# VH-VL binders against UPF0304 protein MJECS11: the designs that were tried, part 30

Target 1, 168 residues: UPF0304 protein MJECS11, of Methanocaldococcus jannaschii (q60310)
Amino acid sequence: MLSKIERLILANQYKILKILENTSEYDEIIKILEEGYEIFYDEILGHIFDELPESEGQFVLDILSFYDIVVEPYKQKNPNDHEIINHPYSYFKGFDGNSETKYMAFVRFLIEDQKKFSFVAKYAKKTDNFNSHFPMLDKYRKMVELWESKYNKKYDLKREEILDILNA
Short names: E, the ipSAE of ESMFold2; O, the ipSAE of OpenDDE; V2, 0.75 times the mean of E and O plus 0.25 times the DockQ between their complexes.

## First folded at step 22 (VH-VL; framework fv_prolgolimab)

Design z1 (from y5 with heavy chain S54E; at its last look DockQ between E and O 0.02; V2 from the best seeds 0.00; counts 0 for: pae O 7.3 > 2, placed apart)
Fold by ESMFold2, look of step 22:
Structure z1 (fold): chain C 168 residues (1-168), chain A 119 residues (1-119), chain B 106 residues (1-106)
Amino acid sequence: as target 1 above (168 residues)
Amino acid sequence: QVQLVQSGGGLVQPGGSLRLSCAASGFTFSDYWMYWVRQVPGKGLEWVSAIWYEGRSTYYADSVKGRFAISRVNAKNTMYLQMNSLRAEDTAVYYCATEYEDQYYMDVWGQGTLVTVSS
Amino acid sequence: QPVLTQPLSVSVALGQTARITCGGNNIGSYSVHWYQQKPGQAPVLVIYRDSNRPSGIPERFSGSNSGNTATLTISRAQAGDEADYYCQVWDSYTYVFGTGTKLTVL
């Protein structure tokens, strides 16, 4: 559902593009918008997805920050700590591409487009570009909740505190 | 044997362009990030650019951003550096390099290619 | 982002111990790597992650990193150790090299 103002703005933008690009490619879209053919709005809006809630975005930032700021630097300085290095959750695996798609897409945006989380980024090949191929959401929530409740989301965690969170 | 072999250097006028090539052999090229590092004669090493293992993402030093373009063709095991709007400060030996493991240091280097930007 | 400062040159007598420093604000929180470069050649990694030696590097080469200083130590210096040495850290997708030190073996 588009408001009349939204339809007017979009139609005018497509008219401008039509002139700038010297093309008739936008003629049908303009008519759909001006005449209000709602059944076809998804052809215009289909690439605009629902918002990822702010709290879920913060959750993804938290789990990425835990790995990028705490775990990965620790592993670099402690290459012989096999309990942490070989831990099942030793590195950020991503999110399931089938059931957690919006979370996986947000991770890819943060790393590739915003160029953040550079230590985590080195795992892109190993993780199939952060597609874990199984649900990770519940595990990461337990980890972040423990990190917050027990350690106040501190970054200067000791070895045993890191391991405690990995085992959450 | 793991090797990086470079080509494409030379003398070019200010404002001109050059394309450097870095051909890889002895490893699965598409598994690795690739890098360019340069060295002004008699001076130190300076990181220039990096490219993701499949070429999806690229990274540049501020001094070359907007003028240089790193690319790769994995089917040819070759990385490129397109250098446009060249300046005298770009005169250097250019090395290609890679991280043989997914680590934060470079352990495989090409032989170096001299680029001279002069009138 | 970080600036890594090295002395321009260091001299060592044959058979003695050379120390090459790499100074940076809180460099001890980074993993520091060291490269050797001989004239006309590409750099060669000699120390990684502060104190680890790659395969084929003599145990005469060692490293340390704490506070604001990382140090490359070359015990029992040999003529073949004469080269330029660079420290390096990685930070936010960027490779940062030190200013370089010319080691002369007398």
Scores: ipSAE 0.499, ipTM 0.794, lowest interface PAE 2.7, mean pLDDT 92
Fold by OpenDDE, look of step 22:
Structure z1 (fold): chain C 168 residues (1-168), chain A 119 residues (1-119), chain B 106 residues (1-106)
Amino acid sequence: as target 1 above (168 residues)
Amino acid sequence: QVQLVQSGGGLVQPGGSLRLSCAASGFTFSDYWMYWVRQVPGKGLEWVSAIWYEGRSTYYADSVKGRFAISRVNAKNTMYLQMNSLRAEDTAVYYCATEYEDQYYMDVWGQGTLVTVSS
Amino acid sequence: QPVLTQPLSVSVALGQTARITCGGNNIGSYSVHWYQQKPGQAPVLVIYRDSNRPSGIPERFSGSNSGNTATLTISRAQAGDEADYYCQVWDSYTYVFGTGTKLTVL
């Protein structure tokens, strides 16, 4: 459902597009919005996806930060620590493209569009552009929870603390 | 009851070889790092070797590198230390140890095994 | 690679507080563990990760680690506390023990 203000704003946007593009293709959309035919809103808003809530966005930032700021630098400094290097979760694997698509898309946006998390970015090929092809939400949530609750979300973690989080 | 029981050791001539064994019980052996630590009588502790739980990574003190080999057979809950080219300065009590419960400390120790290298 | 230096010996009167130091460059960045060893026995862990006490170890034992010094503190010293004490850290594939300290209870 759209408020009258939202409908007015959107209608005006389409009126501007109509003028700029010198077309009548938006006339029906404008009428739908002005008259409030909600049954057709999906045709207008279909390309606008559901929001990723702030808390979920922050969660993704947290897990990426853990890998980018804590795990990757540690591995770089300790290439012979095979226990951590060979740990099943020693690198960020992304999210499941089938069941965790919103999270995967956000990760791709952060890395590809915003150019963030450069140490994680190097795994793009290895991870099929951060499509884990397997649900990862629960694992990452446990990791972040442990990082926060037990280690106060600090970044200067010791080896055993990193390993503890990876084992979460 | 978590326990490490050692065997092997004894008297050997310089240049000789010995193999120490450490049998573990009371915990999931394959889940934890294992260590060898030695102590010259009346002196301090010296780390000798470490092996991670899958046995694919091994580490050695510089003093024994190239001469000692640590290994483990998880199916037998046993760790080994093969000591070759033994020297007089290798004479010590050798302890095996582990990090039980993944707390990252050596909380379980064997009873120790005396190795004497002498002509 | 790091060198952990301990005093050769420390004396404490019965019932008093003993402090055993473990010195090392930036040792505060490491997790320091402490072991007690009595004659003819294997070492026993008394402190792990700087300040944690294993089950069975009296509350009289405590630890701290900051800057260039880790410290094992034994309050209300008892005769049974007389032993050798060793600090230990892990650093880049190397396990290092301190030089050891003999604690005498007077």
Scores: ipSAE 0.016, ipTM 0.594, lowest interface PAE 7.3, mean pLDDT 93
ESMFold2 (binder alone), look of step 22: mean pLDDT 90; pTM 0.921

Design z2 (from y5 with light chain S92K; at its last look DockQ between E and O 0.06; V2 from the best seeds 0.00; counts 0 for: placed apart)
Fold by OpenDDE, look of step 22:
Structure z2 (fold): chain C 168 residues (1-168), chain A 119 residues (1-119), chain B 106 residues (1-106)
Amino acid sequence: as target 1 above (168 residues)
Amino acid sequence: QVQLVQSGGGLVQPGGSLRLSCAASGFTFSDYWMYWVRQVPGKGLEWVSAIWYSGRSTYYADSVKGRFAISRVNAKNTMYLQMNSLRAEDTAVYYCATEYEDQYYMDVWGQGTLVTVSS
Amino acid sequence: QPVLTQPLSVSVALGQTARITCGGNNIGSYSVHWYQQKPGQAPVLVIYRDSNRPSGIPERFSGSNSGNTATLTISRAQAGDEADYYCQVWDKYTYVFGTGTKLTVL
């Protein structure tokens, strides 16, 4: 649902576009907004996705940071630690494209658009562009929770501490 | 010895269908992205399709979207290309190829299979 | 996706150096790979990630990539080097090949 103020602002913006592009293609949208026909809002707002709350965004940043700053550098320095290297969660697998699409999209934005998390970025193809194809949200939440509660979100972790978090 | 052996192909009329096969040996098949690349005789190379390790994700060139389907059976070390609604412009030698992880190049190729679409 | 343009043909005298270019807008930001293809055969990787040689490829083959041009260099050209050569990049889960260059050894 849109407020009258929101509808007025959007209608005026489309009126401006109408003038700039010298077209009538926005007339119906303007009328929908001015009259308040909510049933058609999805046609107007369909490309505007629900927001990712700040806490959820921070969560994604946290799990990516754990892998990028803690796990990946450790593996690089300890290539013969097969227990860590071969651990099922030794690398960031992304999120489920079916049930966790918003999270997956945000990861892709961070890596592809903002060019962040360079050590995680190398797994793009291995992870099908960070689509895990199965739910990972709960697993990552447990990992981050343990990292925060037990290890105070430290980046300088010992081997056993890293393994403990991976096993969360 | 890493090897890709292709089969299938041949002559088909416009609108017809063909299925190509690519059998892999000498490596862990499930650890490799697989690809189809085609080449019109006397012309250049064109990427056709790609398939992820488990086969859950597939990618296609715009020229074949909606008509071609790539698939793989890892237990059989075999990849397939189902080609439907074939057109004359689909006439080409089709190669299967493989890539390990994030190499972004194709280091092993099949011997190629000729597909001819003609009335 | 990027468009990769190669010269249609390049000629080189036996024992001399051949240079095959691959042009593309900001191609230097991509990793460029090169394939050799002889008549009736499948392509063979000869250079990967701009300047690396696979095992079995002679040191005579080298590559570079900067700005808007990638280059495959074949020094001390031999008769066996006569073939078609293709550059290739990856972009957003799409493979893009160059137009191809026929190298003739005179």
Scores: ipSAE 0.419, ipTM 0.765, lowest interface PAE 1.6, mean pLDDT 95
Fold by ESMFold2, look of step 22:
Structure z2 (fold): chain C 168 residues (1-168), chain A 119 residues (1-119), chain B 106 residues (1-106)
Amino acid sequence: as target 1 above (168 residues)
Amino acid sequence: QVQLVQSGGGLVQPGGSLRLSCAASGFTFSDYWMYWVRQVPGKGLEWVSAIWYSGRSTYYADSVKGRFAISRVNAKNTMYLQMNSLRAEDTAVYYCATEYEDQYYMDVWGQGTLVTVSS
Amino acid sequence: QPVLTQPLSVSVALGQTARITCGGNNIGSYSVHWYQQKPGQAPVLVIYRDSNRPSGIPERFSGSNSGNTATLTISRAQAGDEADYYCQVWDKYTYVFGTGTKLTVL
């Protein structure tokens, strides 16, 4: 999980912190790293998660952009289009907090920390802060794939094209 | 009846601080984003700040960023605006408001609270 | 962020039609809302999402929005319509208000 050079670097960092803070708090961590007690590495790395691959990050940006740039503004201008307004996928529901955790966390980061996707953000209460409580990956992938392959991911979609993607 | 009742205004010197309160009744306060809007006497409306229904995220106009802090206590049905490092240009009537019927427009407003920043 | 420009003042004769404009680059892509404010009072919503009237707002209030201009129209103007009027859009977590128009009913 950690290379010897990574362990050396981390151990030295904790030794520096120990001196700067004048504390013995880091003594166990230093020993775990220097002696290679791998079973405890996750406790040290608890705030460092596996990467979300660039392609999956782009996928999340795509589905959020579809809702924020295309669907939600359309709904604001067409409040009587009940087929779209009441569609089961009419709004971005988020991702499943149990099985799609990294995607849900990335959505929350994009909205709360980067302050992007402001139309989507209005659904935070309704969606339990974008925890859909059921898997959404397969549905969103079908939507983004259709949007890309059939409509070249354009934003100026007509009503029929929006509905086509929602039904993907 | 849906209502927002404000308090906490007054006269304060430049560099001083003041906290405005906005008490809600007649609706489920914790479901709604809340806003502050101000108006210099004789001038137009200026959006000041927003806060999520939960309080998790806050937004500020550039003119007040770093000096004002919006907050809410949902158990008390009350939103606050902490105003620090006040300047003469902060003199205004301050309104709290919310999006009650639907999003993206303010259809419920408080009565307004005058804040005067002068020596 | 869009800049919403309104005329400072509009005058209308009693019983005639007033038109208050709200100019902004591509404002037609936004939903535009309108508020009426009388002296010493909080604003009151009179039009939302370009052309819809809240309950209690008379039918003589109407709105349109296309291109670079949104327009509030008040037909058969009454003395009680004399007020300040503001257009508004919502964009990227912020409320953007127009510069305001004082409507005078002659």
Scores: ipSAE 0.637, ipTM 0.855, lowest interface PAE 1.7, mean pLDDT 93
ESMFold2 (binder alone), look of step 22: mean pLDDT 88; pTM 0.900

Design z3 (from y5 with heavy chain S54E, light chain N52Y; at its last look DockQ between E and O 0.03; V2 from the best seeds 0.00; counts 0 for: pae O 6.1 > 2, placed apart)
Fold by OpenDDE, look of step 22:
Structure z3 (fold): chain C 168 residues (1-168), chain A 119 residues (1-119), chain B 106 residues (1-106)
Amino acid sequence: as target 1 above (168 residues)
Amino acid sequence: QVQLVQSGGGLVQPGGSLRLSCAASGFTFSDYWMYWVRQVPGKGLEWVSAIWYEGRSTYYADSVKGRFAISRVNAKNTMYLQMNSLRAEDTAVYYCATEYEDQYYMDVWGQGTLVTVSS
Amino acid sequence: QPVLTQPLSVSVALGQTARITCGGNNIGSYSVHWYQQKPGQAPVLVIYRDSYRPSGIPERFSGSNSGNTATLTISRAQAGDEADYYCQVWDSYTYVFGTGTKLTVL
């Protein structure tokens, strides 16, 4: 549901577009918003996606930080640690494009648009642009939870601690 | 039984060359990094060189860089250390070693080979 | 890059506890490993990852690592424990050994 203020703002924006583009194509949308026909709101807002809540955004930042700041530097510094390097979760695999699309999209935004997490960014091609093609939320949540609860979210982790988190 | 057996070494004049060999058995040789460590008689241990399991990456201590070459032939389960331009300070017992557990420590050692550089 | 410093020698009476230290800046952030070496023999791993014992190493051997000091502790010292002991870490594609400590059992 949109408030009257929201409807007024949106209607005025479409009226501006109407003038700028010299078109009548927005007349129906303006009418829908002014009269409050909610059943048609999806046609107007369909390209506006549901929000990614702050807590979920922070979660994504946390798991990416773990890989970018802890795991990747460790692997670089310790190339002979095959147990870590060959661990099934030794690199960030992304999120499932089918069931975790919002998370995947956020990761892509952080890496591609904001140019963050440069060490994780190296795996873009390997991970099909961070589409894991398999649900990963639960695994990452367990990892982050263990990282926080047992290791106080420290970045200076030892090998055994990293492995423990990877095995979460 | 995991085992490393060394050969080569001996007496050589300064500026000369030697090649050490280390034959591995009892484990999948190609899956593990291999190393050379030397010890001057009566002194401590010094890491000399490391080689990646596929042999494409090699690492050296600054003291031997440019003079020593580590290599391996996985089909023969054998690692080598080619030592050129030998100096008196290279005189030491040379050990080959591996990380059988691949945990950043050397848990399997050869018996050692004495290299003496003297005029 | 790190420098690991050990005492040149440590003496312990038979049946007593010996402690061998390995000093280094922020050595606690590393996994420290310990080797025992007897005359004419290759080194033998006795402690790995600060405090773990390989198979065959008696429980008398223990290790700790924090701050700027790692310690190898040998309780109930036996004559057979007389040897050289070396600490070791991995850093930046390099193995670093301590200076070594000679343990004498009196």
Scores: ipSAE 0.023, ipTM 0.594, lowest interface PAE 6.1, mean pLDDT 94
Fold by ESMFold2, look of step 22:
Structure z3 (fold): chain C 168 residues (1-168), chain A 119 residues (1-119), chain B 106 residues (1-106)
Amino acid sequence: as target 1 above (168 residues)
Amino acid sequence: QVQLVQSGGGLVQPGGSLRLSCAASGFTFSDYWMYWVRQVPGKGLEWVSAIWYEGRSTYYADSVKGRFAISRVNAKNTMYLQMNSLRAEDTAVYYCATEYEDQYYMDVWGQGTLVTVSS
Amino acid sequence: QPVLTQPLSVSVALGQTARITCGGNNIGSYSVHWYQQKPGQAPVLVIYRDSYRPSGIPERFSGSNSGNTATLTISRAQAGDEADYYCQVWDSYTYVFGTGTKLTVL
């Protein structure tokens, strides 16, 4: 359900678009909104999803930052550290596309649209474009929580501190 | 053997256009990011552009952004650089390159193609 | 992104040790790679990740990287080492090359 003010705003926006594009394709949408035909609202709103909460967005930024700033540069300078390089969580695997869809979509937006996290981006092929095909939220939360609580989210972590977080 | 063979180039007037090609062989082209690097004769190396392994994302140096377009056709193992609105300062040898064995350094280079922009 | 500054030229006597520097603010936090380029040829990698040699590169080539300076060291310099040398880092989807150094073997 849309409020009357929301319907007014949307209807006015579509009227502006109609004029700017010189088209009649928005005429039906304008009527639906102005006259309140609720059964058709899903056709108008189907491309608008619920928000990703700010705290969850920050969580994704944190786990990406940990891999991009701490882990991947460490691995480049320490190619013989096989305990870290071969660790099961040695690289950012993404999120499960079926059960963690919002998180996976946000990762793709950060990397592809905003062009951030360039070290992580090199894993796109290996990770099926950051679709881990397995739930990762619980593991990443443990890693970020330990990084924050024990290490104050510092970036200049020593080897044993990195391994501690990977083992979280 | 792993190799990159370049073609295109030549003399063009300021404001003109050229298209450079880089044909790959001896490896699975669609697995790798590809790059263009240029070198003004007698001067240093300058990174120009990069393209994601499937071609979806592209990257450019500020000096060429909006004027050059990198592309690839993975079915033909070929990368391209479309160079528009050329200036005298674009005169250089252009190399294509890729990262074959490891990431973050270029270990396979093309032979280079000279582009000259002058009246 | 760092700015990588190299000396314009370095001279070394045959059989002596040459050192080519690559200066950048906090370059020690990056992995530094080195290329050799002879006239009319594409660059060839001689050192990667600060200090590792690709297959086929003689052990007299070595590298180090700390603080604000990375260094390529060529011991027992030979006439065939005369070339241009570039340092390089990767950062934020871009390749950053040093300004280049011409090594002359006397």
Scores: ipSAE 0.604, ipTM 0.831, lowest interface PAE 1.9, mean pLDDT 92
ESMFold2 (binder alone), look of step 22: mean pLDDT 90; pTM 0.923

Design z4 (from y5 with heavy chain S54E, light chain N52Y S92K; at its last look DockQ between E and O 0.05; V2 from the best seeds 0.00; counts 0 for: pae O 4.8 > 2, placed apart)
Fold by ESMFold2, look of step 22:
Structure z4 (fold): chain C 168 residues (1-168), chain A 119 residues (1-119), chain B 106 residues (1-106)
Amino acid sequence: as target 1 above (168 residues)
Amino acid sequence: QVQLVQSGGGLVQPGGSLRLSCAASGFTFSDYWMYWVRQVPGKGLEWVSAIWYEGRSTYYADSVKGRFAISRVNAKNTMYLQMNSLRAEDTAVYYCATEYEDQYYMDVWGQGTLVTVSS
Amino acid sequence: QPVLTQPLSVSVALGQTARITCGGNNIGSYSVHWYQQKPGQAPVLVIYRDSYRPSGIPERFSGSNSGNTATLTISRAQAGDEADYYCQVWDKYTYVFGTGTKLTVL
C-alpha cells in the first residue's frame, strides 16, 4: 500500500536509474508504479520489511548481552558445571526462522555485519545460523524480565543467579 | 594425524606481495576457525587474522587491515593469507593455527614460515 | 583490547618452583591460557582456562587467575622447561598474547 506521492517518488527514482544505467529493465516497474498495479507491488517491495520496533531491538540486544557477557564467559571458567553447561538454554539458540523472522534477521545482522557478540557467534554452526526452529520469544522475555526485575541487569551474576534466569 | 603444513614464505621487496598457504589434514577442516599469528624474530607472538569455519567472516589486526586478506577453501582443506603492500615491519615467522569451536585457545599450530621484507 | 604484560625473564634453580606472571586490568574476568615455545618450534598449550592442563602436560604445571594477575607455576623445574612462555586471552574475535617471558633453568 503506497500513496500517490510515494509512487511518484519511486517511479521518478527508477526513471533516473534507467537513464544512469542506460537500460530498459525498469520500464515495467515504472508502469506498475505509475498505473497503480497493486498486485505487483511485492515484486518491487518484497525485500522491504516492516521495521523492528526500538523496544524489540533493545530486547534482542539484552538477551544477546546476557549470553555473551554473562553465560558464555561463566561456562569458559567453569567447564565442570554440568548443570549449567548441559542446561537446555545454556547457549543462545537464535529465533524461529518461520515465526520470528525479524528477530533472527536482526541477530544475524548484529553478529555478521556489525561483528558483535563474539562468544555467541561461536554457536552459528550448531544453531543453523541462529535459526532455533522453535519459537523462543516467550522464553527469552521471561529471562530478560527476571534479569531486569530481580538482578537489575547486572553482569557480575553468581552461579545461582545465572541458573535462576536460565530456568525462568 | 592432525597437522597443519605451511608453504609460500620467502624474500620480498617493500611494497610487494606474497601468498602464504596452510594445508590441513587429519581432522574435519570445516569445523575449525583458522588463524594467522606472526612472530618477529626475537620477539613475541602477534595475532594477525582470523576466518570463520565456513569462510563467511574475516577479521584482521589493525596493523594489517586493508593490506592482508585471509581466505579458505574447505574442499581443499587449505587456508591462505594474501599479503599486499608489504612493509619491513611485516618481516616475521608466520604461523597458521586452529581453534575448535568454543575453545578460545589455539590447539594445533603449523610449523611456521619466514617472510622477509627487505628494504 | 586488554594489554597483557609479562616479566621479560624469570630464572629458577633446577628442582625449584618458577612463577611467571601475566598482568592485565581485570584479567581475572578473562579465561587465561598459557603456551610454551622452545627455540625453532611452534607454541604448545600448557594451561587453558586459567588452571586446566591439557593431556600430556605434567602435573607440575599449574595456573591461577584473579584480580589483575594470572600466574603460571612450574614446580620441580627441569632443564626441559627452559623456554619462552606466553599468556593469552580471547576477546571480540581477537587473540591477545602477553609480552612473553623467557624462563631460564639454572
Scores: ipSAE 0.459, ipTM 0.782, lowest interface PAE 3.0, mean pLDDT 92
Fold by OpenDDE, look of step 22:
Structure z4 (fold): chain C 168 residues (1-168), chain A 119 residues (1-119), chain B 106 residues (1-106)
Amino acid sequence: as target 1 above (168 residues)
Amino acid sequence: QVQLVQSGGGLVQPGGSLRLSCAASGFTFSDYWMYWVRQVPGKGLEWVSAIWYEGRSTYYADSVKGRFAISRVNAKNTMYLQMNSLRAEDTAVYYCATEYEDQYYMDVWGQGTLVTVSS
Amino acid sequence: QPVLTQPLSVSVALGQTARITCGGNNIGSYSVHWYQQKPGQAPVLVIYRDSYRPSGIPERFSGSNSGNTATLTISRAQAGDEADYYCQVWDKYTYVFGTGTKLTVL
């Protein structure tokens, strides 16, 4: 639900839009907000997505950091380590666009808008813009958990440690 | 049977040019990095050059950079080393090598080719 | 960029254990590989990634790597083990070989 203050603020914003656009198209929305008809709030807020909690955001940053700072530089420095290079999870595959959309969108924001994780960014086309098309959340969580618990989230990892995390 | 067979080499004057060849068989040539390593007779091993799968990435030791060119023709399963502006210190046995066993480094070697740079 | 230093020569009595060292600053952070080379032949990989043996290499060959020293150990040395041995690492798109060690079996 929205508080009276929130409804007042939103209603006033729509009233401003009404004046600026010289239209009556916002009259119903204004009335819904002023009267407090909660059943119609989804129609108003439909384009406002649920929050990605801080912990989930940090998780995404962690897995991207692991690939960008640890895995990718290692592959670059060890191009003949075929076990790592050809490992099924040797590169960041993104998240599932169907079931993990918020995570996928956040990844795209980090890479496309903030221009972060440049070594991961090169896989944009290969990964269909980081749409893995299958769930990856659990796999990445296991990887990050192992990285943190066993290796103290160190970036200077040896080959066997990297492989261990990839096999998580 | 995985095999690397080398050809070329020989005697050349300082400032001259020479091209070495390395023919691969017994494995998917295009899937593996290839290397050149040289050895002055009676001395140690020195890495010379490396080339990526499709030949788009090449790497060189500082001692040969700008003078040597590594290349490969995957359709022919053959790697080359074009050596220009040869110096006396380039005199060595040159080996081609690869990593056929995937997890190993330079586990397959050619038989070597002697290059002698002398006036 | 790293410099790998090996003893020029090592001698071992038949049936005894030979140890060949490869020194380098923080070499323990690298994966060290070892090659055996007999006269007139190409090098042969005998140890990879510090301590692993390729197929066909006897268990008498072992390796370790920590700190500033990698070591190739050859137990129960045989006459056929007499050869030159080289350590090698990868670093920033370059391959670096050790200076090489001649192993003599007495």
Scores: ipSAE 0.024, ipTM 0.610, lowest interface PAE 4.8, mean pLDDT 94
ESMFold2 (binder alone), look of step 22: mean pLDDT 90; pTM 0.917

